# Ledger of designs, part 9: VHH binders against Probable F-box protein At1g14315

Target 1, 278 residues: Probable F-box protein At1g14315, of Arabidopsis thaliana (Mouse-ear cress) (q9m9t0)
Amino acid sequence: MQLLPHDTVEDILERVPVKSLLRFKSACKQWKLTIESQYFQAKQLICSAGGKDLNLVLVSEVPKRYHIYQLFHNSCDGLVCLFDYQTLNNIVYNPATRWHRRFPVSSTNTWRYINPSSPYRINTSSSRGHALYVDGSLYWLTGKKEIKVLALDLHTETFQVISKAPFAEADHRNIITRSLNNRLCLSVSKPLQQMIIWSFNSENKTWEQIYSIVNRSVTQSLPVAILEKNKLLCCPRSNSRQLMIYDIKTKSVDSVSIGTYRCGDSVFCYFESLISIL
Key: E = the ipSAE of ESMFold2; O = the ipSAE of OpenDDE; V2 = 0.75 times the mean of E and O plus 0.25 times the DockQ between their complexes.

## First folded at step 1 (VHH)

Design y07 (framework vhh_8emy_2)
Fold by ESMFold2-Fast, scan of step 1:
Structure y07 (fold): chain B 278 residues (1-278), chain A 122 residues (1-122)
Amino acid sequence: as target 1 above (278 residues)
Amino acid sequence: QVQLQESGGGLVQPGSSLRLSCAASGFTFSSYGMHWVRQAPGKGPEWVSSISYSGGSTNYATSVKGRFSISRDNPSKTLYLQMNSLRPEDSAVYYCAKDWTPEEIYGLMDYRGQGTQVTVSS
């Protein structure tokens, strides 16, 4: 397919050190297929942060019709989540098989029924109707008076409400769903520049508070990834060409340049595993 | 549930014509845009052509424009690709794919058939 200029993709990849690119490809088969599919412009960026190498994947959408909001890689199950502005549908795409599934969202109200037989509605205001893919399931925020998380298991095609969400005292506009280190997370912004991050433990079906941050810059940002040694990678809610790394122990912020990319572009963090995945 | 069955391929000489067909089932054919995609040995898939749900608009890859013609018959749930002036570089497995819109999706397609082999060689 000549969906994207092949030379442009090759030029972007050539700007990455060969050793780093080979390390990336060996650990991440789905990413290799996604990059080589010519569907998106992608760039791997290696940056130093306090003597540590940071591995980032920056994805730029060629057609402005689509918004990439999540990339998930787990051995043989790498998926890409897109929002289609033309049809207002969420798309879950598997680049290895070229399989996709669409989830239509009505445009007449800020709360929608995902399925006519489902008693649950999704909030399209802060997520633009986006669903998050984590571990074989899609997740949405639902409910107005009491905010809950709705899960759709793609294997069984069944809906489940996560029974108790940690949203006490939060307006739904201040809650953002994120995938951090392959876990469903919620970022809750509170008054006085406080941000709390909750992680869902799928094994015991409970929420764990993993971060409580009081910092003006961080609370005005979107969490991207949890880095080794308790550092949080954040994308400012601005046209910034720099990402932030917040050190939870020292309460300090480092900046990482993303070159010609902006925080409004799709940014994903990848860590190479020392365990070979066949 | 979604099934796409391609047919009409074969071994032909350069300059020949072939008409490919795709029989669709498991979805409302008349509501979806349709596409033809091909994959040559050792190469990635290449988008060839698209047609809107009504047949009112069509698009073609530069490499086939003027030689290939895409069409559909909604009552029979069949997609067609008329291939004229075939060249050795057209040799590939041809797949049909469904979509919900006539817009070019840049490879976001659902194709599940085994494809039909086209070989252009003397």
Scores: ipSAE 0.000, ipTM 0.130, lowest interface PAE 16.4, mean pLDDT 61

Design y08 (framework vhh_8emy_2)
Fold by ESMFold2-Fast, scan of step 1:
Structure y08 (fold): chain B 278 residues (1-278), chain A 123 residues (1-123)
Amino acid sequence: as target 1 above (278 residues)
Amino acid sequence: QVQLQESGGGLVQPGSSLRLSCAASGFTFDDYAMHWVRQAPGKGPEWVSSISGSGGSTNYATSVKGRFSISRDNPSKTLYLQMNSLRPEDSAVYYCATLPDYESFWGQDYDYRGQGTQVTVSS
């Protein structure tokens, strides 16, 4: 069991600026025990900035069957998005209500229809084949020459193309869908160490460019949360054992060790309250 | 037709050791991770230990790490739990489980769990 040792926690605290302190804290006990009792080892870290807490969950998967790719917190129960390698299903599960939905997807690096009544295909290559949950809907990237955003409304069970992506040309491997502050976002990596983050405005159905970042470390990372209006938490795409906090105003990067845990697959943002982060 | 049958429990004194066994049938045993889960009277199930299909990876609950050892014999389709330095708080019914399907992932019931073997640690 890869529990975060006390000396590793102290190392993390030493490396983080005083205004942004990582602390090991027990997660909501029921939520943490639920994850751990289902064969996952989870460790919660709290980022503190001005009395506001952002929870990070470090997960070690015991069986190689499941991949956790998104956690959305609502009153300590959380919504969990899983990929099942054995059945190749995307699963959205709410443990508090026992609500679940599954969406079958064929093996990685292929295209298939996710619903026989829908002509849309999803890209199953890499982790981008996984659905992203935002505000009652699941989202995928689809298309090869024209990249489109496909949405499935879980209440109505209807598929629709909500928007064409706000860029004409980009490699699919350089485009990532993310949920940042409960908004659908696209992260686009470009040459010369540039990353652009687009946010979808659901009211007017337009894309807004919210960040344009020029930094070699950040452009090779996954944006995971906005800690303050000018601070972005990122996980490197490599098997790195470090988190990054990027200050958009000063253009500086702070690195934080996560010990034996790896970025990307092992680090998720778990928000106690989205309002406390905004 | 997944079937799991646990054995090896009993009444022992604190500090004693027990070895539990689970005989599996109805599935390709070496392709599945296996788990030990325990449940004390009046409490919910608690995950104890897991082992990968090949046996190359193991994991343990904090409460038993260093005292318990999980292993498997794929040719005989048998899962084992070696329990050392037993304590009164280890008293529970111990269940062998396959990785549950997605519908029971967050549930307290494991659809592919055996009937259990009682372990009682009492002086």
Scores: ipSAE 0.000, ipTM 0.120, lowest interface PAE 17.2, mean pLDDT 60

Design y09 (framework vhh_8emy_2)
Fold by ESMFold2-Fast, scan of step 1:
Structure y09 (fold): chain B 278 residues (1-278), chain A 124 residues (1-124)
Amino acid sequence: as target 1 above (278 residues)
Amino acid sequence: QVQLQESGGGLVQPGSSLRLSCAASGFTFSSYAMHWVRQAPGKGPEWVSSISGSGDSTNYATSVKGRFSISRDNPSKTLYLQMNSLRPEDSAVYYCAREGYTIEYSDTFYMDVRGQGTQVTVSS
């Protein structure tokens, strides 16, 4: 019946043992090495720390009660982004230093400032519209009439409009920011069961279309990671015990069992954070 | 200090049953979820099964569901894995592991402590 307030979530994060979170960061690096090896099993994600310790990272169904998700930094340098669906607040937390910062988010097209000195307003009212962390920066979609990408550089604490989105007419509700293989991407849902994925080229500061998919199952899913350059790993929006792999060159879909774990909208951010280090 | 000690492994024939035990010490056993993990030579570790601290909830990898059963005895601080209908592909070193602290609103967890392992070989 009752949802947990965002202040209670902050209190919980402040009480989380730093040892446990540092252990998870160590697991991320070993997990990347394991996944990049020939021993990786797509249905099971296992990270083994050297010596006598096993670090296993498992992702399962997020309880509906709290409407809260966590996004881990894909380079494992210690930042956690927590999004409170009830209050629509983004919280960036560094568990090693106990530093945190709230980033207020609009609801129903009402704008809120990130801070008083920022000239920009953020709107992430979509349940899949979140702050995305890539290479030391947070990214958001902004604007309703003309969609733009807003970046916050965490090292300099400066805001900038990084690039105009590669489409003019799409509603922000049909656009999702993603980190795919450590690159900023936009997933755009189109009519007639089409999904287009755009990747940001940081060298040229341009958007390139990397995928155009016409497949009902895939377009009703959330993209998670790019495997072997031509395979897209996707999580179904419905609670499911399987992930999907879309092969761009054969235009075929395979399913991968994730055992007893569930894939859902809230869980997608964990899969993206963990699998994007592939 | 915190320790886990597995036992009960051995050489068995396909179709046989085997029960593994894990003795825990140095922590409040009933407060932690526990896991069984296995590793075959030349392969990465594979999660096998988990059980909540109270024993009310259990989970199994698809490859062992219906054949393996995890249980615990909190008074004796012991974790068990009953393995039935064993197959050659079940051959591995089996490890008992304690679940580390997790964020309450996240299903992400990691293994905080593991034991030395017990060898299971399924061969005729």
Scores: ipSAE 0.000, ipTM 0.113, lowest interface PAE 17.7, mean pLDDT 59

Design y10 (framework vhh_8emy_2)
Fold by ESMFold2-Fast, scan of step 1:
Structure y10 (fold): chain B 278 residues (1-278), chain A 122 residues (1-122)
Amino acid sequence: as target 1 above (278 residues)
Amino acid sequence: QVQLQESGGGLVQPGSSLRLSCAASGFTFDDYAMHWVRQAPGKGPEWVSSISWNSGSINYATSVKGRFSISRDNPSKTLYLQMNSLRPEDSAVYYCARGSDYEELLYGFDYRGQGTQVTVSS
């Protein structure tokens, strides 16, 4: 067992433009300090998966755990979301505009801001306490017995419950928010090796079940990207050094190497088009 | 402020037993998996054991399996580690840690307490 993520990647080419990343971090002092911190590394990779090249960002923290910031999910859409393990603050930065917001979590597991305005408690586990950025809004899971999706509209700076989760009796610990192809998604693990993925339609405010998977390897994994209609890229929550591509039609699993990184590390797709002005 | 306070450490002989406790406050204890982590002088942290929020999932490091037992009492917001058949190599500072599940511990945890020293000698 290791308490820190792996710090190296092999067998994967880094092709994401370094000049773009340098411009990005110079626009944001917090981003620059995070990237250059000896406690934090971000690795940029291109993996060939299903005949297509995917831009991935793998995030690790090394070598010591004194004051660690963590990047999450869709941080590449002009915003960077950081979680400070010592202060429990969620910090949102826009490097292009040098704008930032800080959202401290109180000892009672309740969101506070400098001007407190959130009426909802937020789950503070490492995968659930972080904001997920999708389409101009930040999203969180809230509540234990009645799971809801809480949204913060960054344009209006207002909190709202966008909808109730599309499931009954689900344990909050089996629900993970993901950004898949620029949509808010929920991955729900159920008994008997079943995983269901729900996608949120922001236009009509409804949840759509997009995948129902029964597969021993895939149901213990984190969805990373939708490669094509019937193929899902997943990161196993195990000590495997491979990502998985699940084919819904054939119900088969192919693997792609991530070098020395273990599955379960913070992996998300980096799309250059989301940061085209860098 | 999230607080985790360990107690129950001490100096014992090989083959002895100790029970560690961790008192939690400042958060909803029932919502979190809890972990024991130890760190010996000159070494990095080593995960020891994990327990899910409802005690339905319990895991141990190979080095302590069969000798240590993790448990929790949600009403009193307390985590326990029963350590039996202690060996000199179990000597370390033992930390109580909060996390969402045992897999997240492979990458880190939100908080740990101040630690309690366990010394197993001669």
Scores: ipSAE 0.000, ipTM 0.138, lowest interface PAE 16.0, mean pLDDT 60

Design y11 (framework vhh_8emy_2)
Fold by ESMFold2-Fast, scan of step 1:
Structure y11 (fold): chain B 278 residues (1-278), chain A 127 residues (1-127)
Amino acid sequence: as target 1 above (278 residues)
Amino acid sequence: QVQLQESGGGLVQPGSSLRLSCAASGFTFDDYAMHWVRQAPGKGPEWVSSISGSGGSTNYATSVKGRFSISRDNPSKTLYLQMNSLRPEDSAVYYCAKDSEYPGLTEFIEWSGYDYRGQGTQVTVSS
């Protein structure tokens, strides 16, 4: 299983209806303008994130064939995660490198995994995260009783189980994979309205607990970004018209209205520039 | 060893119905999405319909939506395509296709393509 061949990437981009792409770009632009023009506190916090670390967009529109549910942007490139309603498959591709990134296809016209050795079943759903791209690798959660992290290194094209989760006997429904400030993170909901966020260090293959939050509203939300050293931006799972900003020092929650747009985990996007992504 | 055996095609008149079957073996059938793909003479393959491993989700090409129904019987490891109100434009060889060899990997990596190991079944709609 690999990223799409360049000719298939071009075919996918061609097959996305022009009206869907225009609507997506329009929605992203309007959402950014709403945050910046009408919600001064949110604008100040986002701008203070330090030199363009954060480009946040909420996408509530679903394209006719494809659902664009996740955008990542590194310093030089980005990945788009699509759900194809016609084939019921998730697709990960890089539009910026479409002419470079190709993988072999078998003679039966079936995608092949170059090192076919992983027996692990992936237990992620649309509501709690899909494949995440971090530092040249794709990551998934796998297993129900023993949660493990499955990694695919895109340069070596090898799978490995890179680490045991930094917790024991947690219900997999309470675990979400996130990319926060370009790092792989796990958000774990626990009893007593507690949420713990763990960050993965890819160099040392170790997990670090970076946040421990006790708050009724925040524990039922998705972490989106770290704005300042003490502020966490969160998106409610209920498709609310509000974002939440949690201050870890004062332990207070502020709400930011997002107008007519809704916060949704399957349609939430994070990218540096729409032009460089698409 | 994955094996797919399609059947049920034939020569029929416009407006007729056909039910295609695909018998699967060599893998855990209910762990994989299944697809129907057709290819008319002189044309490339065209995706027709898909069904999730549990049967809980189905999708159809615009050209067949409302006329075709995909279903599966996991205990008997059989995939079906009920084709109603057939048109000359539906004439093609119909192939049963399996998703990726690895349960769950297909859902989160990339497009898994199709496995055309079956011989296909010919459907001809002509007066």
Scores: ipSAE 0.000, ipTM 0.121, lowest interface PAE 16.9, mean pLDDT 58

## First folded at step 4 (VHH)

Design a1 (from u02 with E102Y; framework vhh_7uia_1; at its last look DockQ between E and O 0.12; V2 from the best seeds 0.00; counts 0 for: pae E 14.9 > 2, grease 24.5 > 24.2, placed apart)
Fold by ESMFold2, look of step 4:
Structure a1 (fold): chain B 278 residues (1-278), chain A 123 residues (1-123)
Amino acid sequence: as target 1 above (278 residues)
Amino acid sequence: QLQLVETGGGLVKPGGSLRLSCVVSGFTFSSYWMAWVRQAPGKELEWVSSISGSGGSTYYEDSVKGRFTISTDNAKNTLYLQMSSLKPEDTAVYYCARGDYYWLSEPTYFDYWGQGTQVTVSS
């Protein structure tokens, strides 16, 4: 092995997949120290979030030997939150590094309030994806007559109504929020008939209809990710052991096996990271 | 835990009849839209029929209209699909599915599904 300047090593390492970084930690002390630094881990996350690679996690919600995990939300910075029914703990878990930390349910005296609080009642009782994390913010749908998008900026801890929904008439139950291609999207569906996907442009605060899909199977599915070459990855809700890939250009449907697991609300995308929480 | 259990599938000759049942537990049956959805081997899911929980409104996919009848028995918390004039192309796994809580003629997203019952139409 030839010695390289430390900054050059960091530039190389930040482009390496997380699994390879874990192997490289045993190669030499300098690389281990670099990979474990908080600065490098933040830099690697930024590089990973800008990349083309997608990773999927499936979490079973079927009871097994009194040890059942429940996924609460989409991932944030390569982390997921699970609930372990056997130990009554919330678990923050990094699938790429296998790092985890348990948070007992009884730890309730450390909650704090956000001021000012939300200006709208957050209605999540009948919709999928109660809160959606996208790029430093949480998003909800609000309103009973005129549906609006509520955001919580996690850096400033402030609520803001950022837009009206982009459609004149919609039942709140027909709308699903998703993070697609690192953007806030709304999927508006008539199951087995039509699905329209809107993408929010945060720079000019406008909505753009990016897809209109008329495919009986796809319209009864949950969009998961936009893949390269304009393909949409979808999770059918039919006890399927396969995900669907819909080609938006050719309107064809293909499938990808998930082995012995079955589709449900527990399939999501994440960017691999080295992040652990303190 | 919500549960939907389909029964009544089987082997039947073309032109025959079959009645599917779906017993529901864990929620108030009459407050939801209910549906039958089917999947032939290697094919996409296909909506077959839906009914309001009150029983007042019924809808059918064109290929089954006039041959299939959807109904409910709220006292037994059971959804039915009466199938007649069965054809080989009706061969599929039939699923009972729950629509959204609100009363829509076209329920969006079927949140809960049964395990399905096999219907085979063969000579």
Scores: ipSAE 0.000, ipTM 0.190, lowest interface PAE 14.9, mean pLDDT 69
Fold by OpenDDE, look of step 4:
Structure a1 (fold): chain B 278 residues (1-278), chain A 123 residues (1-123)
Amino acid sequence: as target 1 above (278 residues)
Amino acid sequence: QLQLVETGGGLVKPGGSLRLSCVVSGFTFSSYWMAWVRQAPGKELEWVSSISGSGGSTYYEDSVKGRFTISTDNAKNTLYLQMSSLKPEDTAVYYCARGDYYWLSEPTYFDYWGQGTQVTVSS
């Protein structure tokens, strides 16, 4: 017999880790129905995205040639998309639920056309062709001499070029696109061991410089997450089995072990979800 | 189709020198970071050196600093690794790899790899 009102139970469940939710499904039929409902799953995702807990995805422990390549720089609604070079399939994977589905890769067939098409050519043979999902949009770094950010709004299915890029003249090889705090961010490496991190405000469509870092180790690292206002989690170059926490104020560096895993592009933050593709 | 082809490997005595080449096709590495990565028998992949496609920036693993030199020839679309003062511990399969966005040393940051060339340093 349920002792709490249904709404109260749902509110509690929305804040429970996905791993526990999966266990709860076996404990009560009513809970199972709730947890499996699309409505609940949507609410749970919102709660997860708004939470303060840091969740990291590590795609591989050891780099392997022609095995798995991450197609997206981050997760989408708790899902990760990977390309398996051995099987030549795309894999959509939910790290929290361990749900996965394989999709064949067609080199000749287009899944869907978006009209109008992208104003810029997206080279899928490079990292530039890999989209970053942030808050309902896909983002690409494009351009050769002048770097631009291409955005696809998934709701309106329209392409836009983000204007007034403060890094337009930067070398694309020194720019990393990242989702930090659920915002589009760009890390620009500059001479003299400097790294500038820009954050895009989707509301006013402006770029804000959120970090200016002068540190050799950090400049050689990949930003992974903003832990606090003045703390940046990075994947260092020097130690592949540790993450680096850089304090902007004190300029101190702390290390966090990631066990047997290695740092790299395969390390990113995600939100736990119950989402699967039907 | 993108292709990276390594050559120049072989057997060499300790203290000797080798020059590895990586010919790139299907893209211009001037727009990318390029790297050499090696794998010794029974060991994990180890980053050796990276260079910006423009040749302006070079980076080396500590163990090879002063001994190895990475370079590019844009006209030939070729990446090089000049190895000198070779040691037995340098024995490995050497791979050339293309970097994604950054010049990071972690192999996970490279998206395309060659088939590798064997370097053996032995008395």
Scores: ipSAE 0.000, ipTM 0.235, lowest interface PAE 14.6, mean pLDDT 82
ESMFold2 (binder alone), look of step 4: mean pLDDT 81; pTM 0.833

Design a2 (framework vhh_7uia_1; at its last look DockQ between E and O 0.01; V2 from the best seeds 0.00; counts 0 for: pae E 20.9 > 2, unsure alone 64.9 < 65, placed apart)
Fold by OpenDDE, look of step 4:
Structure a2 (fold): chain B 278 residues (1-278), chain A 124 residues (1-124)
Amino acid sequence: as target 1 above (278 residues)
Amino acid sequence: QLQLVETGGGLVKPGGSLRLSCVVSGFTFSSYWMAWVRQAPGKELEWVSSISGSGGSTYYEDSVKGRFTISTDNAKNTLYLQMSSLKPEDTAVYYCARGDYYEPFGTDLEYDYWGQGTQVTVSS
């Protein structure tokens, strides 16, 4: 006897942690079919992105592997891209499913060109050259005298320059691009221990100031996640073994231990997904 | 009472196409799995494809992926299986079936109602 409609079951499954979903695959054939469907996986990702659960990825040197470098500032649909300096391979990794695939660095030029090309040169050797993935687009900081944000829509494969940046005159060294609440954000450090966080609204293409923080420790940190409306999770740049939670209202800073791991440039919030590359 | 009636079967040459239909009565798709299952001569029942009641989630056996398309028309209370690039190994009686609820931790697909089946023969 059917206890629940099938659609209801799917809705429930979409909200279940990925780890549990993986277990459920072995429990029931119908669940397996559902969980392995692209449609379900897409919906699950949406649910994950809209959820309140915080998931963090920390990329650190593993003693046995000399240098792992994150190619992107954050995850893409639950996947992270790493470069293994020891093997000289790119690694796409799903932290939730532990699925991974290695891509050898091809000596052959197998690159596809995007037309039209970027209106600005992207220097991948600089911090500005690192792309941030947010909601189907890649973002870079660009410009010399005036800082601009370059956007590549991955669906349309078109470049756009985001105009009217309130931080145009800022030094690129004082700007950090971050994905917060699945939105493009920029953290701008200002004199007098101030940090302004701007969030980009993709619908009206405007920047909104979401935080103005006056705190020495926070100003020198990387915003990682918005925990609540007035709480910001930050990662110290000093390779601390602690994250910071800054309360905007009380202006208090709480420390959160991350165990044996160290904070660094490669700490970011991600959404659990079931996605793999076919 | 619940009834499932398959139509659309027939003889087709390899590489050909067929569209199977299953008209259902006595219930609505929205709350159930709908599936196509086939049985070849001397072989066991084989699951072919399933679709959720909402029509949004579709599932296929590996051997038919890319060739078969399952769909529903809720207005007509009809389940469809569009078959293309048919192969001799696709020869079977095709049944439409309503999926029963799977028990937690159950591994078997169960169906509570079946059609009479329609014969599909792929032969040169």
Scores: ipSAE 0.000, ipTM 0.227, lowest interface PAE 17.2, mean pLDDT 83
Fold by ESMFold2, look of step 4:
Structure a2 (fold): chain B 278 residues (1-278), chain A 124 residues (1-124)
Amino acid sequence: as target 1 above (278 residues)
Amino acid sequence: QLQLVETGGGLVKPGGSLRLSCVVSGFTFSSYWMAWVRQAPGKELEWVSSISGSGGSTYYEDSVKGRFTISTDNAKNTLYLQMSSLKPEDTAVYYCARGDYYEPFGTDLEYDYWGQGTQVTVSS
């Protein structure tokens, strides 16, 4: 005998944290089937992303059993991609469920070309060459004198230059791409002076300057996330055991301990999900 | 400390086969595109083939498609070019080069490091 209709149970389960959902799979067969269904996992992902709950993952040097992991991309649908230098594998990992799958870099004939290919050079050997995933697209910075934003729409598999960068005369080394508040952002810093963060509005293809920060410790840091209270989470470039939270209203800086981890590692945020890749 | 060293060149008769090797050091293969580029006597540099550092994407110049195969061996950190059905017009110095594009590379201006080259001569 059910106490609640199944549709009501699904709506309740969609709002439950992933860790709790994993425990609830043992509660009854109907809940297990619901939680494992592709339909429910897609709905839970949409609900989690809409709620704006952010989680942090620190990817650090591990004990001697494995070599350094390197983050290739920020999170996509609750998944992250890591590179294991010891095994030369790309690893797709779900931090919430601890599911993972290895993809050896030596796999051939499993890749295909995108036609037409990118119209511009993408320099992957520099810090600007890493793709940034935001809402179904990958983004890069390209160009040398005039910096442009190149996009790849993953649904149409089409490259397009969507905009020029909103600033002139910036050293390319001082520009960082980030996904902040699920939007493409550029952080342009002049160390010891200011940091300006631009956010891209994809609907009208315009840039908005959302932060201008003159705090010396913040201008020497990397932005990680905009928190729910319109506070900026930053990672010092030094090998610190603390993150910084900058409050734009009060201009105060608070420190947050990250335990035994250090900021020299990769730090990113993600939405929790049940997603796995077969 | 970056180094690219080509080997495997030599004299071969038309229709023969040859395997070129390029041993690389000082960088991670998967971060870069790798290419073979050749220069025939009195001619400009000509792109031959490229492979992604992960080994997933390969590209070939039209005249070598079906005859040449580019590959990597990650355990040996080595790039290969298997050449078959060789013709006299394949005679050239072959260079191993490191690139930084996702696209197939077409000019030497887009490569930031080169080997010393290995001579391939196709003749009776």
Scores: ipSAE 0.000, ipTM 0.086, lowest interface PAE 20.9, mean pLDDT 69
ESMFold2 (binder alone), look of step 4: mean pLDDT 79; pTM 0.821

